# VH-VL binders against Autophagy-related protein 27 (ATG27), part 29

Target 1, 150 residues: Autophagy-related protein 27 (ATG27), of Vanderwaltozyma polyspora (a7tfh9r21to170)
Amino acid sequence: LKCANNRVLRKYHIDKHSAKKSVARDTPPSKTTEKWYVNPCEEHPADDIYDGCDKSDDICGIVMVDLPVFNKDPFVIKRIEATDMASFTATEESNALVLRYTGISWGQNMVAANIRYFCDKNSNEDEITSSIWANNDISIIIKGPSGCKK
Key: E = the ipSAE of ESMFold2; O = the ipSAE of OpenDDE; V2 = 0.75 times the mean of E and O plus 0.25 times the DockQ between their complexes.

## First folded at step 20 (VH-VL; framework fv_navenibart)

Design g2 (from f2 with heavy chain G54D, light chain S53Y; at its last look DockQ between E and O 0.76; V2 from the best seeds 0.00; counts 0 for: pae E 3.8 > 2)
Fold by ESMFold2, look of step 20:
Structure g2 (fold): chain C 150 residues (1-150), chain A 121 residues (1-121), chain B 107 residues (1-107)
Amino acid sequence: as target 1 above (150 residues)
Amino acid sequence: QVQLVQSGAEVKKPGSSVKVSCKASGYTFTDYWMNWVRQAPGQGLEWIGIIYPDDSDTRYNAKFQGRVTITVDKSTTTAYMELSSLRSEDTAVYFCARLEFEGWTEAFDIWGQGTTVTVSS
Amino acid sequence: DIQMTQSPSSLSASVGDRVTITCKASQSIRSYLNWYQQKPGKAPKFLIYKASYLQSGVPDRFSGSGSGTDFTLTISSLQPEDFATYFCQQYYSYPYTFGQGTKLEIK
């Protein structure tokens, strides 16, 4: 996105930050790793992105499964990439900047992503504090400077 | 309902200046970027510059460096383009155009009718 | 600046024909390309954004394709109202630049 040109996004410090989170979960007989990368603004160069993500991704989500009991290599079961092929809207709620991506392809499925940014004036970095699936939609909460108005 | 109405045709001498107006109506003027684009007779389109009326953030095509000034008057919802040090090659139709910049759309969706500027000695 | 080159500069066609117009960028612009239609003495009319997405109200006989440097506008079955000049325009970077135009004339 050209965030400095967007009517809503240009009001926020969102063009200077990205956010990453990796979570490992014990899902017997397997282990599951979920990795998220959010960088909506092309003005901010891609940071050290996860393997399997592209530098042009606004959102990249990767879910991998590891079956160590069976001595099998880890494999990806889900890859979500929001790019300029998705539909995008930005809106303001009273205490959050909300980004909505729709039409994200995963196989033949369509996925939507809802990103809520909350301002944290005490932090120099954005932090993903929640990543929750509902139906085919992913909801991500980010706290940090990006949610703060200029 | 949405429209851009431009000032009338101008005939100018080389070395003079011209100021073209573009009156916007039917939409929230401060929500959209305003552009200026020109078309010389029998030729293609050439982008001159852009302004965001809310804060007057302005960007110019370097080809017009030092000769163009784009401004807005929010109270009258009018954009202006002033081109100085006119030359015969500046003879063209000058258009204002609204930029649709919403989500992944970035295009000139509404155009003024055009203002003919003729530079002749 | 990114130069946009259209081919052909002009062509003649009949009502009902399929027409293809190409546009080439001097460097990759990803899919950041628009198409416009212009009739003589009129302002351009916006048709297609992001190389392939039709503006609301544009007939579905119009289509666009391409990415990177090579782009195509296709009219699948020409109608009398389609005879005009067509321009591509990149918005990848400033300055915005246009192709020189393709004039589509009735045979």
Scores: ipSAE 0.332, ipTM 0.766, lowest interface PAE 3.8, mean pLDDT 89
Fold by OpenDDE, look of step 20:
Structure g2 (fold): chain C 150 residues (1-150), chain A 121 residues (1-121), chain B 107 residues (1-107)
Amino acid sequence: as target 1 above (150 residues)
Amino acid sequence: QVQLVQSGAEVKKPGSSVKVSCKASGYTFTDYWMNWVRQAPGQGLEWIGIIYPDDSDTRYNAKFQGRVTITVDKSTTTAYMELSSLRSEDTAVYFCARLEFEGWTEAFDIWGQGTTVTVSS
Amino acid sequence: DIQMTQSPSSLSASVGDRVTITCKASQSIRSYLNWYQQKPGKAPKFLIYKASYLQSGVPDRFSGSGSGTDFTLTISSLQPEDFATYFCQQYYSYPYTFGQGTKLEIK
């Protein structure tokens, strides 16, 4: 997104930051790793992204499964990417900056993503505090400077 | 009704300056980028520059850098384009155009009626 | 700057004809392309955005396709009011640039 061109986004520090999170969970007999990269604004080019994500992605979600018993590399079982092919809206709701993406391809399915930014003036980095799947909709909560108005 | 109304035709000598106005109405002037585009006789369209009226964030086509100044008056919801050091090649119809921005979509959805600027000795 | 090249520069057609106009970008612009219609003495009219989406109020006989560098505007069945000049426009990067135009004339 060209955040500077957007009436809502241009008012926030979202053009200066990105968010990234990797969470590993034991899922016997495997280990599952969930990775999220969120960088909506092209004004802040991606520098270090996860393998399997593109720098052009506003949102990249990857779920990897590691099966140690097979002594093989982890494999990806789920991947989502929000690109310019998706639809987008930005709104200000209940003290949060909300980014909504629709029409995100996930295999043969379409999913939506809602990213809620909450302002944290005491932090220099965006933190993904939550990532939830529900009914093919993704909800991501980010706390950090991006949610703060300029 | 959303509309852009531009100032009247101008006839200028080479080396002089011209300032064209574009009055916006029917929408929140400060929420939309305003563009200037020109069209020489029988030619295509050429983008000149863009301004965001709320904070006057302005960007120019490098071709015109140094000769063009785009400004706004929020109180009158009017955008201006001033072009200096006029040349015969600057003879064209000048349009103001509102930029609609939604997601990855940017389009000139509303246009002024155009202002003919003729530069001749 | 990204150069936009339309083809053809002009064409003649009859009412009811299927008409195709192409636009080529000097580099990939993804789907960041619009189409406009302009009649003599008038400002351009916004028709299609993001390469393939029809602007509200535009007849569905108009359609757009393409991505990357090659784009197409199609009028499925030409109507009398469709004779005009058509322009493509990229908004992938500044400066915004237009094709040179395609003049659609009545045969």
Scores: ipSAE 0.564, ipTM 0.859, lowest interface PAE 1.1, mean pLDDT 92
ESMFold2 (binder alone), look of step 20: mean pLDDT 92; pTM 0.936

Design g3 (from f2 with heavy chain F101W W104F; at its last look DockQ between E and O 0.79; V2 from the best seeds 0.00; counts 0 for: pae E 4.5 > 2)
Fold by OpenDDE, look of step 20:
Structure g3 (fold): chain C 150 residues (1-150), chain A 121 residues (1-121), chain B 107 residues (1-107)
Amino acid sequence: as target 1 above (150 residues)
Amino acid sequence: QVQLVQSGAEVKKPGSSVKVSCKASGYTFTDYWMNWVRQAPGQGLEWIGIIYPGDSDTRYNAKFQGRVTITVDKSTTTAYMELSSLRSEDTAVYFCARLEWEGFTEAFDIWGQGTTVTVSS
Amino acid sequence: DIQMTQSPSSLSASVGDRVTITCKASQSIRSYLNWYQQKPGKAPKFLIYKASSLQSGVPDRFSGSGSGTDFTLTISSLQPEDFATYFCQQYYSYPYTFGQGTKLEIK
């Protein structure tokens, strides 16, 4: 997205930051690692991204499954990627900046993503505090400077 | 209703400057980017630059960098395009155009009627 | 800069004809392409956005398709008011650039 061109997004520091999250958990008999990359604004090119993601992606979700029994490299499954194929809206809701993407391909399914930004003026980095799947919708919560108005 | 009304035709000598105005009405002037586009006789369209009236953030086509200045007057909801060091090749109809932005879409949805600028010795 | 090349530069057609205009980008612009119609002495009129989406109020005989580098504008059944010059425009990156135009004339 050209965030500067958006009447809502241009009011926020979202054009200066990106967010990444990597969470590993035991999922017997395997280990599962969930990775999220969120960078809506093209004004802030990412320095590095996860393998399997594209720098042009506004949102990229990856799940890696490690099967220790086989002593093989983890499987990388790209879950979602938001591109220009999706629709987009930015809204201000209470104390949050909300980005909504629709028409995101996930295998044979179409999903939507809601990214809620909360302002944290005490942080210089965006932190993904939550990532939840529900009814083919992804809900991502980010706390950091991106949610703060300029 | 939304409309853009531009200043009248200009006849200029080479080396001089021209300043074209574009008065916006019917919408919140500070919420939309304003573009300038020109069209030489019988030719295509050429983007000159863009400005956001809310904070005067401005970007130019490098072709015109150093020779064009785009400004706004918020009090009169008017955008301006000044082109200096005029040459015959600058003879064209100059348009202002509002940029509509929605999702991954950008478009020039509203245009001024155009201002003819003729540069001749 | 991204160059936009339209084909043909001009064409003659009759009322009722199916007309197709092509626009080619020098590099991929994904679907970030618009189409405009311009009549003599008038400003361009916004027709199609994001390659294939019809602007509100535009007759459905107009349609757009394509992605990447190749795009088309189609008028399914030409009407008298459709004779004009048509321009494609990319907004993938600055500077915004237009095709050179396609003049649609009466045969």
Scores: ipSAE 0.178, ipTM 0.773, lowest interface PAE 2.6, mean pLDDT 91
Fold by ESMFold2, look of step 20:
Structure g3 (fold): chain C 150 residues (1-150), chain A 121 residues (1-121), chain B 107 residues (1-107)
Amino acid sequence: as target 1 above (150 residues)
Amino acid sequence: QVQLVQSGAEVKKPGSSVKVSCKASGYTFTDYWMNWVRQAPGQGLEWIGIIYPGDSDTRYNAKFQGRVTITVDKSTTTAYMELSSLRSEDTAVYFCARLEWEGFTEAFDIWGQGTTVTVSS
Amino acid sequence: DIQMTQSPSSLSASVGDRVTITCKASQSIRSYLNWYQQKPGKAPKFLIYKASSLQSGVPDRFSGSGSGTDFTLTISSLQPEDFATYFCQQYYSYPYTFGQGTKLEIK
């Protein structure tokens, strides 16, 4: 996204940050790792992205399974990427900047993603505080400087 | 209706300057980038520069840097382009054009009628 | 600056023909390409955005395709009102640049 060109996004510090989250869970006999990367603005070049994500991704979600008991290498079971192939809108709710991506391909399904940014003036970085994928809807909540108005 | 109306034709001598106006109506002027593009006779289109009327953020094609000034007057919803040190090769039709930006797309969706500037001795 | 090169520079065709105009970028512009139609003495008219998406009100006979460096505009069945000059334009980076144009004339 050229975030500085958008009449909503240009009011926010969103063009200076990205956000990552990695969560591991025991799912015996395996271990499941879920990773999320959000970097909507091209003004902030992609850096330190997860294996399996592309530098052009605005949103990347990866789920991996690790089966050490069976001497198998970890493998990806789910991957979703929101890129410039998706449709995009930005809106303001009373206390959040909301980015909506639609038309994200996942296999033969079309997925929508809503990214809600809440301001945290006391943080230098964005943190993904919630990441929920239910059916064809993704909901991600980010708290940090990006949700704060200039 | 959304409309861009430009000032009338100009005949200028080399070395002088010209200031073309572009009056916007039918939309929120401060919410859309305004571009200037020119077309010399029998030639293609050449982008001159862009301004965001909301905060006057401006960017110019390096070819014109130092000779062009793009400004806006928010109270009259009018954009201006001034080109100085005119030469005969500056003879062209000058267009203003609104940039429609939505997500990953940008396009010049509304154009002014054009202003012919002729530079001759 | 990203140079946009159109082919052909001019083209003669008959009503009902299928015509194809190509546009090549000097570097990858992903899919950040628009097409415009311009009739003599008029400002350009916006046709296609993001390489392949048809603007509202533009007839279905127009289509666009391509990504990276190579793009095409196709008119599936040429109509009398389609005789004009067509320009591609990249918006990947500043300065925005246009192809030199393809003049589509009646044979």
Scores: ipSAE 0.245, ipTM 0.748, lowest interface PAE 4.5, mean pLDDT 89
ESMFold2 (binder alone), look of step 20: mean pLDDT 92; pTM 0.933

Design g4 (from f2 with heavy chain F101Y; at its last look DockQ between E and O 0.55; V2 from the best seeds 0.00; counts 0 for: pae E 10.2 > 2)
Fold by OpenDDE, look of step 20:
Structure g4 (fold): chain C 150 residues (1-150), chain A 121 residues (1-121), chain B 107 residues (1-107)
Amino acid sequence: as target 1 above (150 residues)
Amino acid sequence: QVQLVQSGAEVKKPGSSVKVSCKASGYTFTDYWMNWVRQAPGQGLEWIGIIYPGDSDTRYNAKFQGRVTITVDKSTTTAYMELSSLRSEDTAVYFCARLEYEGWTEAFDIWGQGTTVTVSS
Amino acid sequence: DIQMTQSPSSLSASVGDRVTITCKASQSIRSYLNWYQQKPGKAPKFLIYKASSLQSGVPDRFSGSGSGTDFTLTISSLQPEDFATYFCQQYYSYPYTFGQGTKLEIK
């Protein structure tokens, strides 16, 4: 997105930051790693992204499963990517900047993504504090400077 | 009703300057980018520049950099385009156009009626 | 700058005809392309956005397709009011650029 061209986004510091998250957890008999990359604004080019993601993606979600019993490398079982092919809306809610993406292809399904930005003026980095998948919708919460108004 | 009304036709000598106005009404002036586009006789459209009236953020076509100045007056909801060092090649109809934008979509949805600028010795 | 090239520059057609106009970008612009209609002495009129989305109020005989570098505007059945000049426009990057125009004349 050209965030400077958006009536809502231009009011926020979202054009100066990106967010990444990698969480690994035991999921017997496997281990699952969930990776998220969030960078809505093209004004802030990504320095480094996860394998399988595109720098042009506003959102990239990857779920990898490691099956130690087979002594093989982890494999990707889920991936979502939000690009210009999706629809987008930005809204201001009480204490939050909300970005909504719809029409995101995920295998044979279409999913939506809601990204909620909360302002943290004490941080110089965006932190993904939550990522919840439910009913073909992904909800991501980010706390950091991006959620702060200019 | 949303509309853009431009100033009248101008006849200028080479080397002089012209300032065209575009008065906006029917919408929140500060929430939409305003563009300037020109069209030489029998030719295509050429984008000149863009300004966001809310904070006067301005971008220019490099072709006109140094000769063009785009400004706004929020109190009168009017955008201006001033072109200096006029040449015969600057003879054209000049349009202001509002930029509608949502997500990855941008479009010039509302246009002024155009202002004819003729540069001749 | 991204160059937009339309084809043809002009064409003649009759009422009821199916007409196709093409627009080519010098580089990929994804789907960031609009189409406009302009009649003599008038400002351009917004028709299609994001390559294939019809602007509200525009007759459904108009349609757009394409992505990347190749785009098409189609009028399924020409009406008398459709004779005009049509322009494509990219907004992938600054500066915004237009095709040179396609003049659709009555045969």
Scores: ipSAE 0.225, ipTM 0.793, lowest interface PAE 2.1, mean pLDDT 91
Fold by ESMFold2, look of step 20:
Structure g4 (fold): chain C 150 residues (1-150), chain A 121 residues (1-121), chain B 107 residues (1-107)
Amino acid sequence: as target 1 above (150 residues)
Amino acid sequence: QVQLVQSGAEVKKPGSSVKVSCKASGYTFTDYWMNWVRQAPGQGLEWIGIIYPGDSDTRYNAKFQGRVTITVDKSTTTAYMELSSLRSEDTAVYFCARLEYEGWTEAFDIWGQGTTVTVSS
Amino acid sequence: DIQMTQSPSSLSASVGDRVTITCKASQSIRSYLNWYQQKPGKAPKFLIYKASSLQSGVPDRFSGSGSGTDFTLTISSLQPEDFATYFCQQYYSYPYTFGQGTKLEIK
């Protein structure tokens, strides 16, 4: 009922979609893999969820490093979860539905996340098109049906 | 400053109807869901239904089997609950309550004073 | 419907006592649970949302805990104004449902 009665979220089809993405970046001498899962309404969990994420997470981010030069197994360097314990607000910006999570603890740091949904009426699914982790600020952009008003 | 003021007590016969009003003030009426909740003597609280005044989207507890109608009048910032085919077990205090849904809150944050409805058989 | 079972039904305590009230759900409601206080002849007063978060203006002697099916309201040091009936309420799914209440009386 988190999304159904929210005065902002009830205007959108956000309760019917989740999004996930895995992206690899070259960071010589290593490779870095980011895996993201976003499901704010928790009503459409993905069937194939990344190891280390929980289906009940609103946001799960896993950053892994692969050091092939050293012939070592990949290892996790960052794990971020926004659950129902984090602060959450929903707002409308001029052309985006914005979800802001705050109070996420990572070691000694507090992390914030902004998820911006942009409408794509021609897509059947939400797509994570950008993910940026800089300092203690996570910015995720999603394009798809969830950003479209009912 | 935020207030919900309900209509006065009513005594009704079985089989009749009652319509309770709830006048809202001190906030933007169309921005918050309005609920109706009742409390029978010696019993707990029972949710009846909810309306969004902005577009009149309504939902009811199935227990009331089409006997209840919840409406709003935006011009007077007043919500109404009408319960028909009254029975003695409908004797209760009826409350209107505003639903807040900000951040992680989804709760009845402001309540009316209650309206006692007595159904004498 | 999700049934909420509250215990005990009544409880006697003295000013300064620590009091614990339990609420159990018939299925997991995660942390989607509120607590309310009600005095005789008055409407309920909202205290705690999402199992453990205090509403503005609620004294910090009130605390909530739990997730899943088992929840607890604790008053760490009772004050004279705390003698009332307390209700839990789930908002995980419609219909919203309430516990039957716990009456907290002066010993």
Scores: ipSAE 0.007, ipTM 0.605, lowest interface PAE 10.2, mean pLDDT 84
ESMFold2 (binder alone), look of step 20: mean pLDDT 92; pTM 0.934

Design g5 (from f2 with light chain S31N Y92R; at its last look DockQ between E and O 0.80; V2 from the best seeds 0.00; counts 0 for: pae E 4.3 > 2)
Fold by ESMFold2, look of step 20:
Structure g5 (fold): chain C 150 residues (1-150), chain A 121 residues (1-121), chain B 107 residues (1-107)
Amino acid sequence: as target 1 above (150 residues)
Amino acid sequence: QVQLVQSGAEVKKPGSSVKVSCKASGYTFTDYWMNWVRQAPGQGLEWIGIIYPGDSDTRYNAKFQGRVTITVDKSTTTAYMELSSLRSEDTAVYFCARLEFEGWTEAFDIWGQGTTVTVSS
Amino acid sequence: DIQMTQSPSSLSASVGDRVTITCKASQSIRNYLNWYQQKPGKAPKFLIYKASSLQSGVPDRFSGSGSGTDFTLTISSLQPEDFATYFCQQYRSYPYTFGQGTKLEIK
């Protein structure tokens, strides 16, 4: 996205950061790892992204299963990427900058994602504080400098 | 009704300046980028520059840098393009055009009627 | 600067014909391409954005395709009001640049 040109996004520090999150869960006999990467603005080049994500992704979500008791390598069971193939809108809610992606392809399905940014002036980095993938809907909450107005 | 209405035709001598106006109506002027594009006789379209009326963020095609000034007046919802040190090759129709910018889409969705500028001695 | 080259420069067709106009970019612009229609003495009219997405109010007989460097505008059944000059325009990077135009005339 050219965030500096967008009439909503240009008001925010969103063009200077990306956000990552990795959550591991015990699901015996396996372990499940869920990874998220969010970098909506072209002005901030992709850096230190997860394997399986493309540097042009605005959103990349990966779910991995690891079977350590069988000495098998981890494998991906779910992967989703929001790119310039999706539709995008940005809006403001009372206390959040909201990015909405629609038409994200996932197999035969179309997925929608809502990314909500809340300002945290005390942080130098964006933090994904919530990441929910339910059916064809993704909801991600980010707290950090990106949600703060210029 | 969304529209852009431009000032009338101009005849200018080489070395002088011209200032073309573009009056916007029917939409929130400060929410959309405004562009200037010209078309010389028998030639294609050439982008001159762009301004965001909300904060006056302005960018120019390097070809015109130093000779062009794009401004806005929010109170009259009018954009202006001033081109100085005119040459005969600046003879063209000058258009203002509103840029719709949403996501990965950038398009000139509304155009003014054009202003003919003729530079001759 | 990204150079945009259209072909043909002009073409003649009859009402009801299928017409194809091509546009080639000097480097990849992904799908960041618009199409415009311009009648003599008039301002351009916006038709297609993002290479293939039809603007609201534009007749369904217009369509666009392509990605990367090669793009096509198609009019499936030409109508009398479609005789005009057509321009492609890239918006991948500044400066925005236009093709030289394709003049579509009545045969």
Scores: ipSAE 0.270, ipTM 0.745, lowest interface PAE 4.3, mean pLDDT 89
Fold by OpenDDE, look of step 20:
Structure g5 (fold): chain C 150 residues (1-150), chain A 121 residues (1-121), chain B 107 residues (1-107)
Amino acid sequence: as target 1 above (150 residues)
Amino acid sequence: QVQLVQSGAEVKKPGSSVKVSCKASGYTFTDYWMNWVRQAPGQGLEWIGIIYPGDSDTRYNAKFQGRVTITVDKSTTTAYMELSSLRSEDTAVYFCARLEFEGWTEAFDIWGQGTTVTVSS
Amino acid sequence: DIQMTQSPSSLSASVGDRVTITCKASQSIRNYLNWYQQKPGKAPKFLIYKASSLQSGVPDRFSGSGSGTDFTLTISSLQPEDFATYFCQQYRSYPYTFGQGTKLEIK
């Protein structure tokens, strides 16, 4: 997105930051790693992104499964990416900047993504504090400077 | 009703300057980017520059950099385009155009009626 | 800058005809392309956005297709009011650039 061109997004520091998250958990008999990359604004070039994600992706979600019994590298079982093919809306709520993406392809399904930014003026980095998948909708909460108004 | 109304035709000598105005009405002036586009006789369209009236963020086509100045007056909801060091090649119809921006979509959805600028000795 | 090249520069057709206009970008612009219609002495009129989305109020005889570098505007059945000049325009990057135009004249 050209965030500076958006009436809502241009009011926030979202054009200066990106967010990443990698969480690994035991999922017997396997281990599952969930990775998220969120960088809505093209004004902020992507730095080091996860393998399988494109620098142009506003949102990239990867789920990797490691099967130790096979002594093989983890493999990707799920991936989502939000690009300009999706629809987009930005809204301001009481205490959050909300980005909504629809029409995101995830395998055979179409999903939606809601990214909620909360302002944290005490942090210089965006932190993904939550990522919830339910009913073909992904909800991501980010706390950091991006959610703060200029 | 949303509309853009531009100033009248101009006849200028080479080396002089011209300032065209574009008055916006029917919408929130500060929420939409305003563009200037020109069209030489019988030719295509050429983008000159863009300004966001809310904070006067401005970007220019490098072709015109140094010669063009785009400004706004929020109190009168009017955008201006000033072009200096005029040449015969600057003879054209100059349009202001509002940019609609939604998601990844950008389009000139509303246009002024155009202002003819003629540069001749 | 991204150059936009339209084809043909002009064409003649009759009412009821199917007409196709092509626009080619010098590099990929994804689907960041608009189409405009311009009549003599008038400002351009916004027709199609994102290559294939019809602007509200525009007759459905107009359609757009394409992605990357090759795009097409189609008028399924020409009406008298459709004779005009058509322009494609990319908004992938600044500066915004237009095709040189396609003048659609009555045969």
Scores: ipSAE 0.596, ipTM 0.862, lowest interface PAE 1.1, mean pLDDT 92
ESMFold2 (binder alone), look of step 20: mean pLDDT 92; pTM 0.934

